# Miniprotein binders against USG-1 protein homolog (usg), part 14

Target 1, 336 residues: USG-1 protein homolog (usg), of Azotobacter vinelandii (p96199)
Amino acid sequence: MSPAIDIAIVGATGTVGAAIVEILEERDFPVGQLHLLASPASAGKSVSFKGRNLRVKSIEAFDFAQVRLVFFAAGQAVTRQYASQARAAGCMLVDLSGALPLQQAPRVVAEVNPQVLEKLEAPCQVTSPASQVVALALALAPLRPLVRWRHLGVTACLPVSSLGREGVAELARQTTELLNGRPPKPRFFDRQIAFNLLGRVGDSDTAGHTGLERRLVEESRQVLDAPELKISVTCLMAPVFFGDSLSLAVQASQAIDPSAVRAALERAPGLELIEPDDCPTVIGDAVGQDVAYVGRVRTGVDDACELDLWIASDNVRKGSALNAVQLAELLIKQGR

## First folded at step 5 (miniprotein)

Design g45 (from b3g with K39I E40L E43R V59L)
Fold by ESMFold2-Fast, scan of step 5:
Structure g45 (fold): chain B 336 residues (1-336), chain A 97 residues (1-97)
Amino acid sequence: as target 1 above (336 residues)
Amino acid sequence: SEDQVRELFEYAMLIWEWALELMRQGDKEGAIKKLEFAILIFRLIKRLNPDDPEIKELLKKIDELIEEVKRGDPNALEKVKELLDELQRILEELKES
C-alpha cells in the first residue's frame, strides 16, 4: 500500500537507535534503503534488518539527499549539528533528543495529539517528547473530558538507560564492585547510584531546576494542550536498568469521580490499567511492552479534588523508539 | 512475559557482541566490563523465570568464561563465540514462542 521510503537512523548503535531498527522490522514499516549512522568511533558495526546485515556508516560524510526520513536518536548536540543539513536536503525529521524548538518541531504522542501532524509544512519536523512525557500524556489525555486540571505534580524515577549504554554499564560496575567489597567509581553520576536514589538528573540551573525538569514542563503543556496548567516536577535517578516509573498527583477544579476515571483509563489507547489491588512495575510489567501501565488510581486522602496515579513504562520502546516509529507511520499515511 | 524475556535477552546479546569485538581489538579490560554487564541482564532474566534450567546453566557458563578471560586463557575468544552461538539459538527459540 504505502510506497517504500528511504530512511536514515542517526545513533543506530545506541539503545534507542537499535530499538528503532527492530521496531521498523517488527511493524513491517515500508523501508526502502536503510542507512544506519553513528559517530566515526561506532562505524563499521553490523546490524541485522530483515535477515540482512547492514553496516553502520559514519554520519560525518553522509549525504542526506539519499533519504526522505531521518530519525535522530543520538542526543541534543548531534541533532543541533545535523538537523538543518537534513532539512535542507528535503528530509522529514523525527527527533528524540528535544533539541529543536517546540514551535518548529512540535512534540507529538501518537495516541494523544496526532492531529498536530496534519498542519505541518514540508519538510516536516516533529519531536517525540521525553519518555516521561509520553507516559504521563497517555494517562492524563483520556481524563481531559472528566477532569479540569489546575495543577500537576510529577515525581519521575528514571532508569540509568536514560543516559545510554554508559549509564547502564556504570550501574552494573558499581553493583559488582560493591558486592565484591570494593568502593564504587562513579563516572556519569557524582556519587553511588547502586542501592541508592539520586534526587536530580543532570545539573541544576540558578533556579534549582534541571534541563530535563524544564523539558517535562514545556512538553507536557504542549502535548496535553494545557498551556495554563501549573506543573511541579522532580526527576530522580533510580538503580533500575530500564523503565520509567512515575507518581502523578493531579489537582482538579471539582470533585473527581474515580469510577469514571477508571473506565476512561480502561478504554485508553496505548495504556493498560492494572487491577485496583495491585500496581505495575517496570520489570514485572512495562519493560519490553508497547503500552504504558497505570495503577494505584485513587483520590487524595483528604481531598476529593485530587487524583493520584502510578505509571510504569518502557523508556526505550513506547517512551521513545515506538512513539517515533508511530509518528513516522502517521506522516507516511498523510502522504507527507 | 515471554516478550519481556526476549527483549532483555536481545539487549544482553548486543552487549555480549560488543564485548567480543573489544576482545578482538585487544581491549581485555573493556571486554570484561561488558561481560559483567551482560551477566547482570541475564540474572534479571533468571529472576523473571527462575525455574528455567537453560538460563541457570547459561549463567554458570558466563561466570566461568569471565574468569577465563581475566586469567588470559588463550582459548577465551573461541569460547565467547561458542557461547554467542548458544545465545542466538535460545533467542530464536524465544522468538518462536
Scores: ipSAE 0.000, ipTM 0.183, lowest interface PAE 12.2, mean pLDDT 85

Design g46 (from b3g with Q4L K39L E40F E43R R47L V59I)
Fold by ESMFold2-Fast, scan of step 5:
Structure g46 (fold): chain B 336 residues (1-336), chain A 97 residues (1-97)
Amino acid sequence: as target 1 above (336 residues)
Amino acid sequence: SEDLVRELFEYAMLIWEWALELMRQGDKEGAIKKLEFALFIFRLIKLLNPDDPEIKELIKKIDELIEEVKRGDPNALEKVKELLDELQRILEELKES
């Protein structure tokens, strides 16, 4: 339906940027000209798109007037440096870094709060939330009509791919070294990640919370439209290459009917419910898929007002790149 | 990084050879699990080297082949064997770079 649109992808050689290229091709997104942008160190590489090899260009001299849509997938510093320039050139922005203020670039999950896009002034700027927020919002949003939430506890087990290809390389190298009887030599992490668990991702502030944990709290409240919801978060790094694994404990103001919860999750867009006798895993179910998987739907052991859930989702695809492309699809459909 | 890609590729080939042997023994479920594990390793290699169009095409071929094995396609065994020859060619190219 929509006419072809000229696109730039900032961070095209990164894990998420590369996935955006793939998903644009897979979904037959109406791409006019595609400009792949990266740091000078990554410029000159070739990326395949619809049977053609596209050369990656340096962002430093790029003229954003050449495009109408920009994906920012290169981290917060790059988004802060270039977003205003792209917006001034008339570009719509889809940011994945979280660098833009929540009031100016609202966090949107395509299946949860797409109506937010209808209120944005042109040229629109939106943020795809943290991949963990995409996953928990897909599971919790369908439950809003059933129960009044008062508290949400989140334990998020992050894959090393959440830190890009350097994180992936580190886990793979350490695992190979240890299996070959060689001592691990951490280069990217400050300690061993293979066969371990790191209880913190990023640096803590004076109150003991990481930037990612604060991001999850702020974005979850906005996406779920629950500004009063109390949220506790721990993000840990797991020795897992791909996929977010989340344990959620939700306290409601009333007794929960787990059969009604299961029925709602089974009907929910973007989700698949695993049967009560089984549990989804990132490797067995979620990785490479375009839906999040939910299982272990149960009430608290001693509290009928508590709901416990387990989620496995692809952090790169549905958690990041796919949601970003779906937001772009909604924006162009609205004529923005 | 290139040494790591090569080591992962060699490991994926070892798992692929094991899948082929399980298929010869009639262990379809075991073979599928090994093919899926090899696919996982190739997706990991792609993540470390996303600029390589050959790995992207390889992942697509492997994914299609796993579905053929699941359906009991009579040509699946021969295709798994043929792909091992292609993997050996790619590994030699990795060793040269």
Scores: ipSAE 0.012, ipTM 0.391, lowest interface PAE 8.9, mean pLDDT 87

Design g47 (from b3g with F37Y E40I E43R)
Fold by ESMFold2-Fast, scan of step 5:
Structure g47 (fold): chain B 336 residues (1-336), chain A 97 residues (1-97)
Amino acid sequence: as target 1 above (336 residues)
Amino acid sequence: SEDQVRELFEYAMLIWEWALELMRQGDKEGAIKKLEYAKIIFRLIKRLNPDDPEIKELVKKIDELIEEVKRGDPNALEKVKELLDELQRILEELKES
């Protein structure tokens, strides 16, 4: 039995922050006092937790010395602004934004590289990786004994919820506008997302890559413990409310045994293998679930050294909030 | 408006009917997945009609029913069927507005 721990959730009114509150309750995490923090504009809202109505407080007025664990679920700018203050107050940090340096706040997926948590100095800080990295790591990590990776190609189809509640609102609004014969009026996106695909998520740098694509490369290398792995990434926005969909192409140094791969995936923690003649979808399988789904396990058409996979995963639960809570569970069970 | 939610409501009902059929076939796990997905759609409908007390109560009933299905309540199948009838009545009201 772990003793009760006082917790703050930064970004508690956002999609991921709200899911953290829900999952802490569902898993009966040993929560002492729960402090829900948001921007001044979002303060004053109420959230139910274990039969109590908790008021959301402004982060600006908050004394981090009141808590021992902080979840940062409010984006990179907020993490950059407050993480040092929380750490100076003695708090353990679980960041979901990716703002903290990989060396100082290592990326951890509970089923893949939990041993990283044992090496951390108090007060520790860890990062839950991008939800797409959580998904691909769950599928690829079990294959390490079977496949020597040379190159990983990733096409990641992101849901509008990856950009928060405003993204969800705009897809719903554009969909109803178009179905009623009205032209869409983009407010949050610069263009139509309903019944479309946007080939880029976020701004491109001078080399044409987005911050998210660079994040996926760096975090995947660290989580998979594959610093020399060459990774090609495209992240696109799909007209999908929830759930990450990923196409992976893995090039190995040797011919791949697809039967051994399927057997490894069937045994993998946090993962469910769909039969070879079917494929998972976010709607049909992944959304609302606490495991990622993998299917379409096959070798390349003309290359026995290539492995192709399809993944569907809940971007909010297993991809983000659940992994963050599982990291916190591991931290409180392990040495201080 | 009600016109904005009709298509989402109809789609959620199709998913709910699928869940009921899975329950009849003894696929409890598949049924729960479909009920959870229907719940997500109904939560989106609530967002489009935030002041509608019927939709607020509906989402609450759906949450409670899913937990009963997970616990193996012997009346769960009948309750899922009864809620489908309630959903059909609400959809008819939405079509008439």
Scores: ipSAE 0.000, ipTM 0.277, lowest interface PAE 11.4, mean pLDDT 86

Design g48 (from b3g with E40L E43Q R47K)
Fold by ESMFold2-Fast, scan of step 5:
Structure g48 (fold): chain B 336 residues (1-336), chain A 97 residues (1-97)
Amino acid sequence: as target 1 above (336 residues)
Amino acid sequence: SEDQVRELFEYAMLIWEWALELMRQGDKEGAIKKLEFAKLIFQLIKKLNPDDPEIKELVKKIDELIEEVKRGDPNALEKVKELLDELQRILEELKES
């Protein structure tokens, strides 16, 4: 076991931050002192860790020299504001926001591209990619020996928890209002999300793409080590509290052997293949689990060079918090 | 966070009351779906408070009660009503904090 390490979690009161605390305890990570950090407005709450109640502190006055490892589990603005200060103090960083440049804080999925961590100079910084990228990389990386990818189409159905506690509260409120015969008043979303489906998450740029969609393209290319792969992405918001649901369409340069694909997915770390006649769902299978679920593995209706598949994954655990903890485990195992 | 837990808890209780009314009307399938939905909301609360033994036990009780409703147990309606009383007690504790 590695020696104890002092840790700070930024965004400790958020859904992902709380999951990191839980997973550090569940996996018996060698935690020395644990510092839970949040905005001043969120400070003062208590969180249980290994039978101890820890008080959440304000990040504003925190001395990062007290810790060796920092998880950034808040929004991009918080990471941009504090990452340089933590680095100057000598901290290793695991960022979940995506605010750090890809060249300086490479995107790593523990089962896919862990060798990237061996090349990082101390104090290293690494990014856990968007939860959708974690899910698709777990399914596609094992297929590299079998499939020469030319194009990847992604339809990602995001849960409201992908936008944090405010997204969760908004879906709950709108659902309650509608069930009581009252018109919903959007406060966080610009329109009704309850019993609806929103065709984009965030604002579109001039070309019609959202920041999240561009992030998925850039991070997928890096994680899969496929810089020439053409990727089309649509991210939509579903009236789902937790769990990412993804439809993937892969276009290959040669005919696909679906039996070989299923065999590769069955052997894949971090992934569970569901029976051919069954389809994984976020509620029934993925939420609360530490693996992504894949199903509906089939060739295109009219094209043997096309592979279609469906993924359900926990956006908070395996998609975010668990991957971040696994990256930290790999870093300390390497003596960093 | 405390305000969010209270709001989610109030929402779950509203859905639970709806389930109880559907049971009284003989809509067993509708009631089961509302109870499952209430359970999902309590699982959300558990994720916000993972070390709370009361919420963990509550989710387990709800799961067992849903199975009793599915089996058509003759005392299921009374048990769903009794759990609503327990939920009201817990909500009063949350309001005092």
Scores: ipSAE 0.000, ipTM 0.240, lowest interface PAE 12.1, mean pLDDT 86

Design g50 (from b3g with E40K E43F R47L)
Fold by ESMFold2-Fast, scan of step 5:
Structure g50 (fold): chain B 336 residues (1-336), chain A 97 residues (1-97)
Amino acid sequence: as target 1 above (336 residues)
Amino acid sequence: SEDQVRELFEYAMLIWEWALELMRQGDKEGAIKKLEFAKKIFFLIKLLNPDDPEIKELVKKIDELIEEVKRGDPNALEKVKELLDELQRILEELKES
């Protein structure tokens, strides 16, 4: 199909960056030369790709003119520092950090709004939205012909892997400490996360909202093409290594037929509907999979115009790395 | 570090045993999901000990085995059992440290 393309992955030693390497191999993406980039402290590590060991290089001295496509799978500061340089070298960018402005690097979910990619001027830059936005968009986009949304309530239970390797290591450490009768000694979190729930992820602004909560509002409006949709978001940190769990409450302008909703979700790309007598979980269903799982399709207790949904999704694969690779596949097919 | 690796390893083995039982029952899709979950726990162990060559090799073997299960390899059940025995040996070494 497409000719081989030279690729750089920024943040290649992180959880999402490593998943991108794995998924490029699994999907037989037409990779020419693959450049794995990380901070100087992480340089020198080895990663297997198609039976070959590739050495991770420092980003500081990297010449982006060597590649045509760059995945930014590091923190927002790294994307802010290097994105303009990569674009000036003629690279297409797929950012996962959310650091780039929505007007310049639109948020795209491959199954929901791929037509956005057709409107981008070369060299294209696009953002894979927050993993929670990927999950909710997969569930809500198929419902547009059936309902007109007025309000969306989101409670998102984030896994510690959403904060990277440090979050993962911290939960493991605290769990082991507590099971051995020792008090937890937080290094990354300010308090105990093991066997607990933290009602906020990141710092609140003066209105009480976190940057992640504002990101979910802005990205959901863009991905769903619903600029007037009123959205309420709470992101909490759960003692879960992998997988996003979301509770959605959608208020529509009309009474909802849950049977029609179920039928639409059953046909939806990137989504699997769990039977009404069962509830999907991250451990039981979503982790390691390339689809989001939806269950508990029901109308509100007091309002036939309210739709309530439960979603479990792999935050690293479909929520992040897989969506990014799918966006790259679409860009390559369009010759952009 | 040793305590963390041991406890996570024990948890991963419980998930692996669950996968093996699902395979015996003919639930291939359920087994694959559990093997993928166990793989992620072993990736977590690798994250805590990135320079450990035994953990690196183990993660690679697990990945290869999951692909064999997905392909419907007739020896996959026996290989899942064999790897569980290898995991038990590694766990015994961790307990003796």
Scores: ipSAE 0.000, ipTM 0.332, lowest interface PAE 10.6, mean pLDDT 87

Design g51 (from b3g with K33Y E40L E43R)
Fold by ESMFold2-Fast, scan of step 5:
Structure g51 (fold): chain B 336 residues (1-336), chain A 97 residues (1-97)
Amino acid sequence: as target 1 above (336 residues)
Amino acid sequence: SEDQVRELFEYAMLIWEWALELMRQGDKEGAIYKLEFAKLIFRLIKRLNPDDPEIKELVKKIDELIEEVKRGDPNALEKVKELLDELQRILEELKES
């Protein structure tokens, strides 16, 4: 099968980076040398891989010519700073940050548009989309033969882990403060997140949209191969540690058969359909799993051309790290 | 970081105490829900500190205990209480380091 490949993971000490290490081991990916890269402040830590401890190195001192594949899991600024250097060294790139232009590093979900990888020129670079886009694409792509999409409405409820360790720590602190009868003192968020909902994730531009909301629009259109699809997005922060929860409202050009939709979703790769009279949740179903969960399949109350869906997905595993590893698996398979 | 692990651990223990109290009241469904929630927090702690053998062992024990509670094991209440004592010990170690 595949020969062993030398790999670097940028952002190896972050939640997603650590999950990539774990998934490479779980799936028995053909790893040669594994180089774990982080900021100077995180360098020197040890991470377990296949029963041995690997020392985390500073990215600043790293020679990318040592590896053939690089995962970027350290945010947009780091990807922008180092991606060109890694590519110049001949590395294939799998970016999770979304910093690379869509035309140079196309967004790919392994179960949805893997054919895109066949068209990439060496050294290949590809982006794993935002975890919310992975989730909605898994649900909507199987429906293409049944309906022509006209408009997609997305309400995405994000876990605090989507903002990393600081967001997680603050939800924990505020919850402890409130349960002990103390007023919460926000330090990372500008207001209380515990037992609340924040209607915005990140800063809005002059038109009122966040960078994440614009990313979801652009990436969804590319992954679904629907450049004309009108998309409305609101990303909000929920007081949950893990898991994306999405409400989708899809408007089609023709009346929808919900039975045909359920049948298509039941056959869909990377997706699990929950019974019509039940609803998946991130806690009960999605977190820790390698599939997205869909439920509440129904037509609009007064519109047979509208389809409403509810999705729960692990933002770290299937939404990010697992998709990235699956893309790497497809890239090395093509290199044989 | 160590501070983040401590804060998450304190929150998880509060949820665990809540679960234990629900079990004492005979609210099995509520208790299971709280234990699953505490489990998610401990999984996050593991993700932030994956090479800590104490945290790894703890997460495994929690997974096994939740499944025992779901199966209706007659000693479930006592086991949940015993693990809370273990959590208290670990938290004290985190506070001192």
Scores: ipSAE 0.000, ipTM 0.370, lowest interface PAE 10.4, mean pLDDT 87

Design g52 (from b3g with D3E R6E E40F E43R)
Fold by ESMFold2-Fast, scan of step 5:
Structure g52 (fold): chain B 336 residues (1-336), chain A 97 residues (1-97)
Amino acid sequence: as target 1 above (336 residues)
Amino acid sequence: SEEQVEELFEYAMLIWEWALELMRQGDKEGAIKKLEFAKFIFRLIKRLNPDDPEIKELVKKIDELIEEVKRGDPNALEKVKELLDELQRILEELKES
């Protein structure tokens, strides 16, 4: 990490973009010049980096030839608009939006499938998968030798921070309004989120699936190297500021040894097992941490071939920004 | 940005007031849980404004106060109340910006 690298962060004023800045500083990443990019409406804000205030610039006029590495931490539309321009300028890309095709920008979780990075042609482009995929891959990848998966059921409870600062502000506002006897006035969400559960995140396609649900299916298959794995997924919005909470139900071809599973999870990199008879929570365990937490490891009530488990993970840090920075660290280490 | 910080700050203060009421009722365990939750919200505000020296110092004061409550410090109730007054001052300053 001796040679300094010039970096751009797209979406620098968002929750994930700000966390990337923070983590680059915390890990002493070899940053040369750091360019913070946002929409014109968000430009002009100041962000601290290593004791200095950096001004956020508009992405619209930015010359990507100034940098060697670009983090895309804005929505899919922004990645689609600017990724080709950045690539043409010779930049390495780490995308968090999921807008890039899986065959061109493979999904990588640093602890699970880092060998994928060794096969990429320069300038490399990679995608940090959805934060829920990072979490489930950390738990399921160590189980490959013990569990032959047939089907994976995922219920993912997303925090409002998964939709950015506006989602966080609205949950706080609605909660304050309700506790003070005022009716909530949704501004960012179509309806009340405080003290509620929204059974869908984003719009459904003609088959009833959201883009995020389809993303979880495709990315999980790639990261776990399990193209034949059948996956059922529901993503819901919980009245939670930070942290992904996942319920996983895995169907295997043979009876599962839960003791062997627990032993594998205890040894797993990037993961911590909470035992005995406790389950991790986002507030009590995961938020602010650099590992995902797993608990409630048990076989199905009526099926010894079913494995059920619960995961809590920081959606902003390990689920997104930290994994993205770790991917950049691996790319640099490999001479890219 | 400033409006977002104000809304989170108001929420954290509401939880802090709840903690103070639980302390007055003698529910130390419930109060500690609410103080930890308020601290979580203030840490969230810090993440949104990492260079704000006032919020950084505030999070530190909250950490120290929660430990005093856990130890059963006889002045803890008064200190929790005093910090609520400080939080009110900070919120009024935010609203004027």
Scores: ipSAE 0.011, ipTM 0.338, lowest interface PAE 9.7, mean pLDDT 87

Design g54 (from b3g with E40L E43M K46R)
Fold by ESMFold2-Fast, scan of step 5:
Structure g54 (fold): chain B 336 residues (1-336), chain A 97 residues (1-97)
Amino acid sequence: as target 1 above (336 residues)
Amino acid sequence: SEDQVRELFEYAMLIWEWALELMRQGDKEGAIKKLEFAKLIFMLIRRLNPDDPEIKELVKKIDELIEEVKRGDPNALEKVKELLDELQRILEELKES
């Protein structure tokens, strides 16, 4: 067991930040002092940790020299503003926002590429990838010995919680309004999300891709150690509170044996394979769990070199907070 | 935030009322699906306030009640109705804070 370490969680009042607090307690992480940090507007709230109420502090006045490990769970702007200050104070960083450069803060999924952590210079900084990348990497990494992938197609159906508490509140509000016969009044989304499907998450660039879609491409290549892999991504917003749903189409150079693929997925750490006659769903299987669920393992209709997969995963736990805590566990165990 | 908790709570109560209506109509399968969805929303509320002991206890009560409905317990309808009254009390407290 490692000696106790003093920790700060930036964005402690957000959905992911709160989940990090919960998971640190559940896994009996060796926490010394725990500092919960948020914007000035969110400061003053209390959070329970190991039977004690901890007061959330404003990040603006926080002295990072008080801690050795910082989780950044407050979005890209906050990570950009405070990461350098925390590193200058000697802190190890686990970022969940994706704001840090891939070369300086490599994307790591604990079951997939933990060896990357061994090569980091102190004080270490790492990034937990987008929750969709965590899910697809858990499914695809075990297939590396069986499949020489050339192209990956990703359709990712995101929950409103991927946009934080406001996204969750908006879906709940619009659903209540519509079911009570009231017209929807979008406040956070620019249109109705309840009983709808939005074909884009975030703003498109001039080439038609969103920042999230580009992030999925870059992070997937790094996590899978497949820099030559061609990736096509569409991220859409589903009227779902929690859970990522992914449709993957993998093009390989050789014909795929689906039985060998199923066997590899069944043995894979962090995954559960659902029976051929059933299909995992976020609400029925994934939400609240610490594994991703995979199903619908099949070859292409007319192409034995294509593999199609369906994944359901908890975007908050395994997709984000749990992976971040697992990365921190690996860092402290290695004496980094 | 309290506004977000209140909005989620209102949504969960709407789904709970829908479940109760389905039970009154004899649609047990439909009612179970709605109760499970309401439970999921209360689990969301717990995630937003992970150390609220009232919400933790509420989720436990809901889980036990869903199992009773699945087993066909003769008092399940009355318990679902009684819990809706408790939910209304909690919602009124949230609105006043």
Scores: ipSAE 0.011, ipTM 0.376, lowest interface PAE 8.9, mean pLDDT 87

Design h1 (from b3f with K14R E18L R24E L81K Y85E)
Fold by ESMFold2-Fast, scan of step 5:
Structure h1 (fold): chain B 336 residues (1-336), chain A 97 residues (1-97)
Amino acid sequence: as target 1 above (336 residues)
Amino acid sequence: SEDQVLELFYKAMRIWFLALELMEQGDKEGAIKKLEEAKKIFEEIKRLNPDDPEIKELVKKIDELIEEVKRGDPNALEKVKELLEELFRILYELEES
């Protein structure tokens, strides 16, 4: 039995932060005192946790010595501002923003590379990777004994919730405007997202890659323990409220046996294989679930060394909040 | 029926979008009216699925929100957006028929 642990959640009023609160309750995590932290503008709200109303506090002047574990779910700038202070107070950190360096706060997916947690120095710092990396790692890690990867192509279709509550509100407003015959008025996006696809999420660097695309490459290499794997990635914004949808094309050094691949995926923890030649979707399959879904397992049309996969996963739960809670469960189980 | 519940949910969400728009415009009375309309639809969904704890909790949250809007709570707009996210989560689960 793990002893009760005092916890702070930074960004508790955001989509992912709220999901962490919910999942801690659902999984009966051994929570002592729970401190819900947000910007001063978001402070003062009440959140129900195990039949009690908890007031959201401002992160400004919060004493991190009051807690032993901190979840950072408030974006990169907030993690950069407060992580060192929390660590100096002796806190274990689970970051979801990706702001911390990979060598100091390694990216961990609970079902893929949990052994990384056993080697961390106290107070431990870990990062839950980008939700798309969680999804692709769950599908590709079980294939490691069967497939020697050379190249990975990723097309990731992101939901508007990946950009938080403002993204969700904007898609809803634009959809209502268009269905009522009114021109869309983008506020959060620079253009129409409803009934459209945006070929870029965030700003491109001089080489044409976004920060998210760079993050997917770096985190995938670390989580899969494949530093030499060549990765091509495009992140698209889809008119979808929740759920990541990914198309993966894997190039191997040898011909792939798709039956062996299906068998490995069927046995994989954190993953559900949909029937051969079928396609899971975020609506009805992935969203609300604690596993990622994989389907459309097939070899390349003209290349027996290519494997093509389709993945649907919950960007908020398994892709983010659930993985973060599972990492915390592993850390406390190890007495850390 | 499940199709009827899904239709009612889409209707409630459309009304919720209007409530959000009115809240952003500062139209408190208009927003309260739309939130009350949405609540009536969720009460009907609850009648069709009386053992669903998620719909019961949702109705309770909507009641709390209506009271917050009536009091002029500065956090009410953000709570409308939070509940919209919850509504889409439930909608995605309901589509699994």
Scores: ipSAE 0.015, ipTM 0.425, lowest interface PAE 6.1, mean pLDDT 87

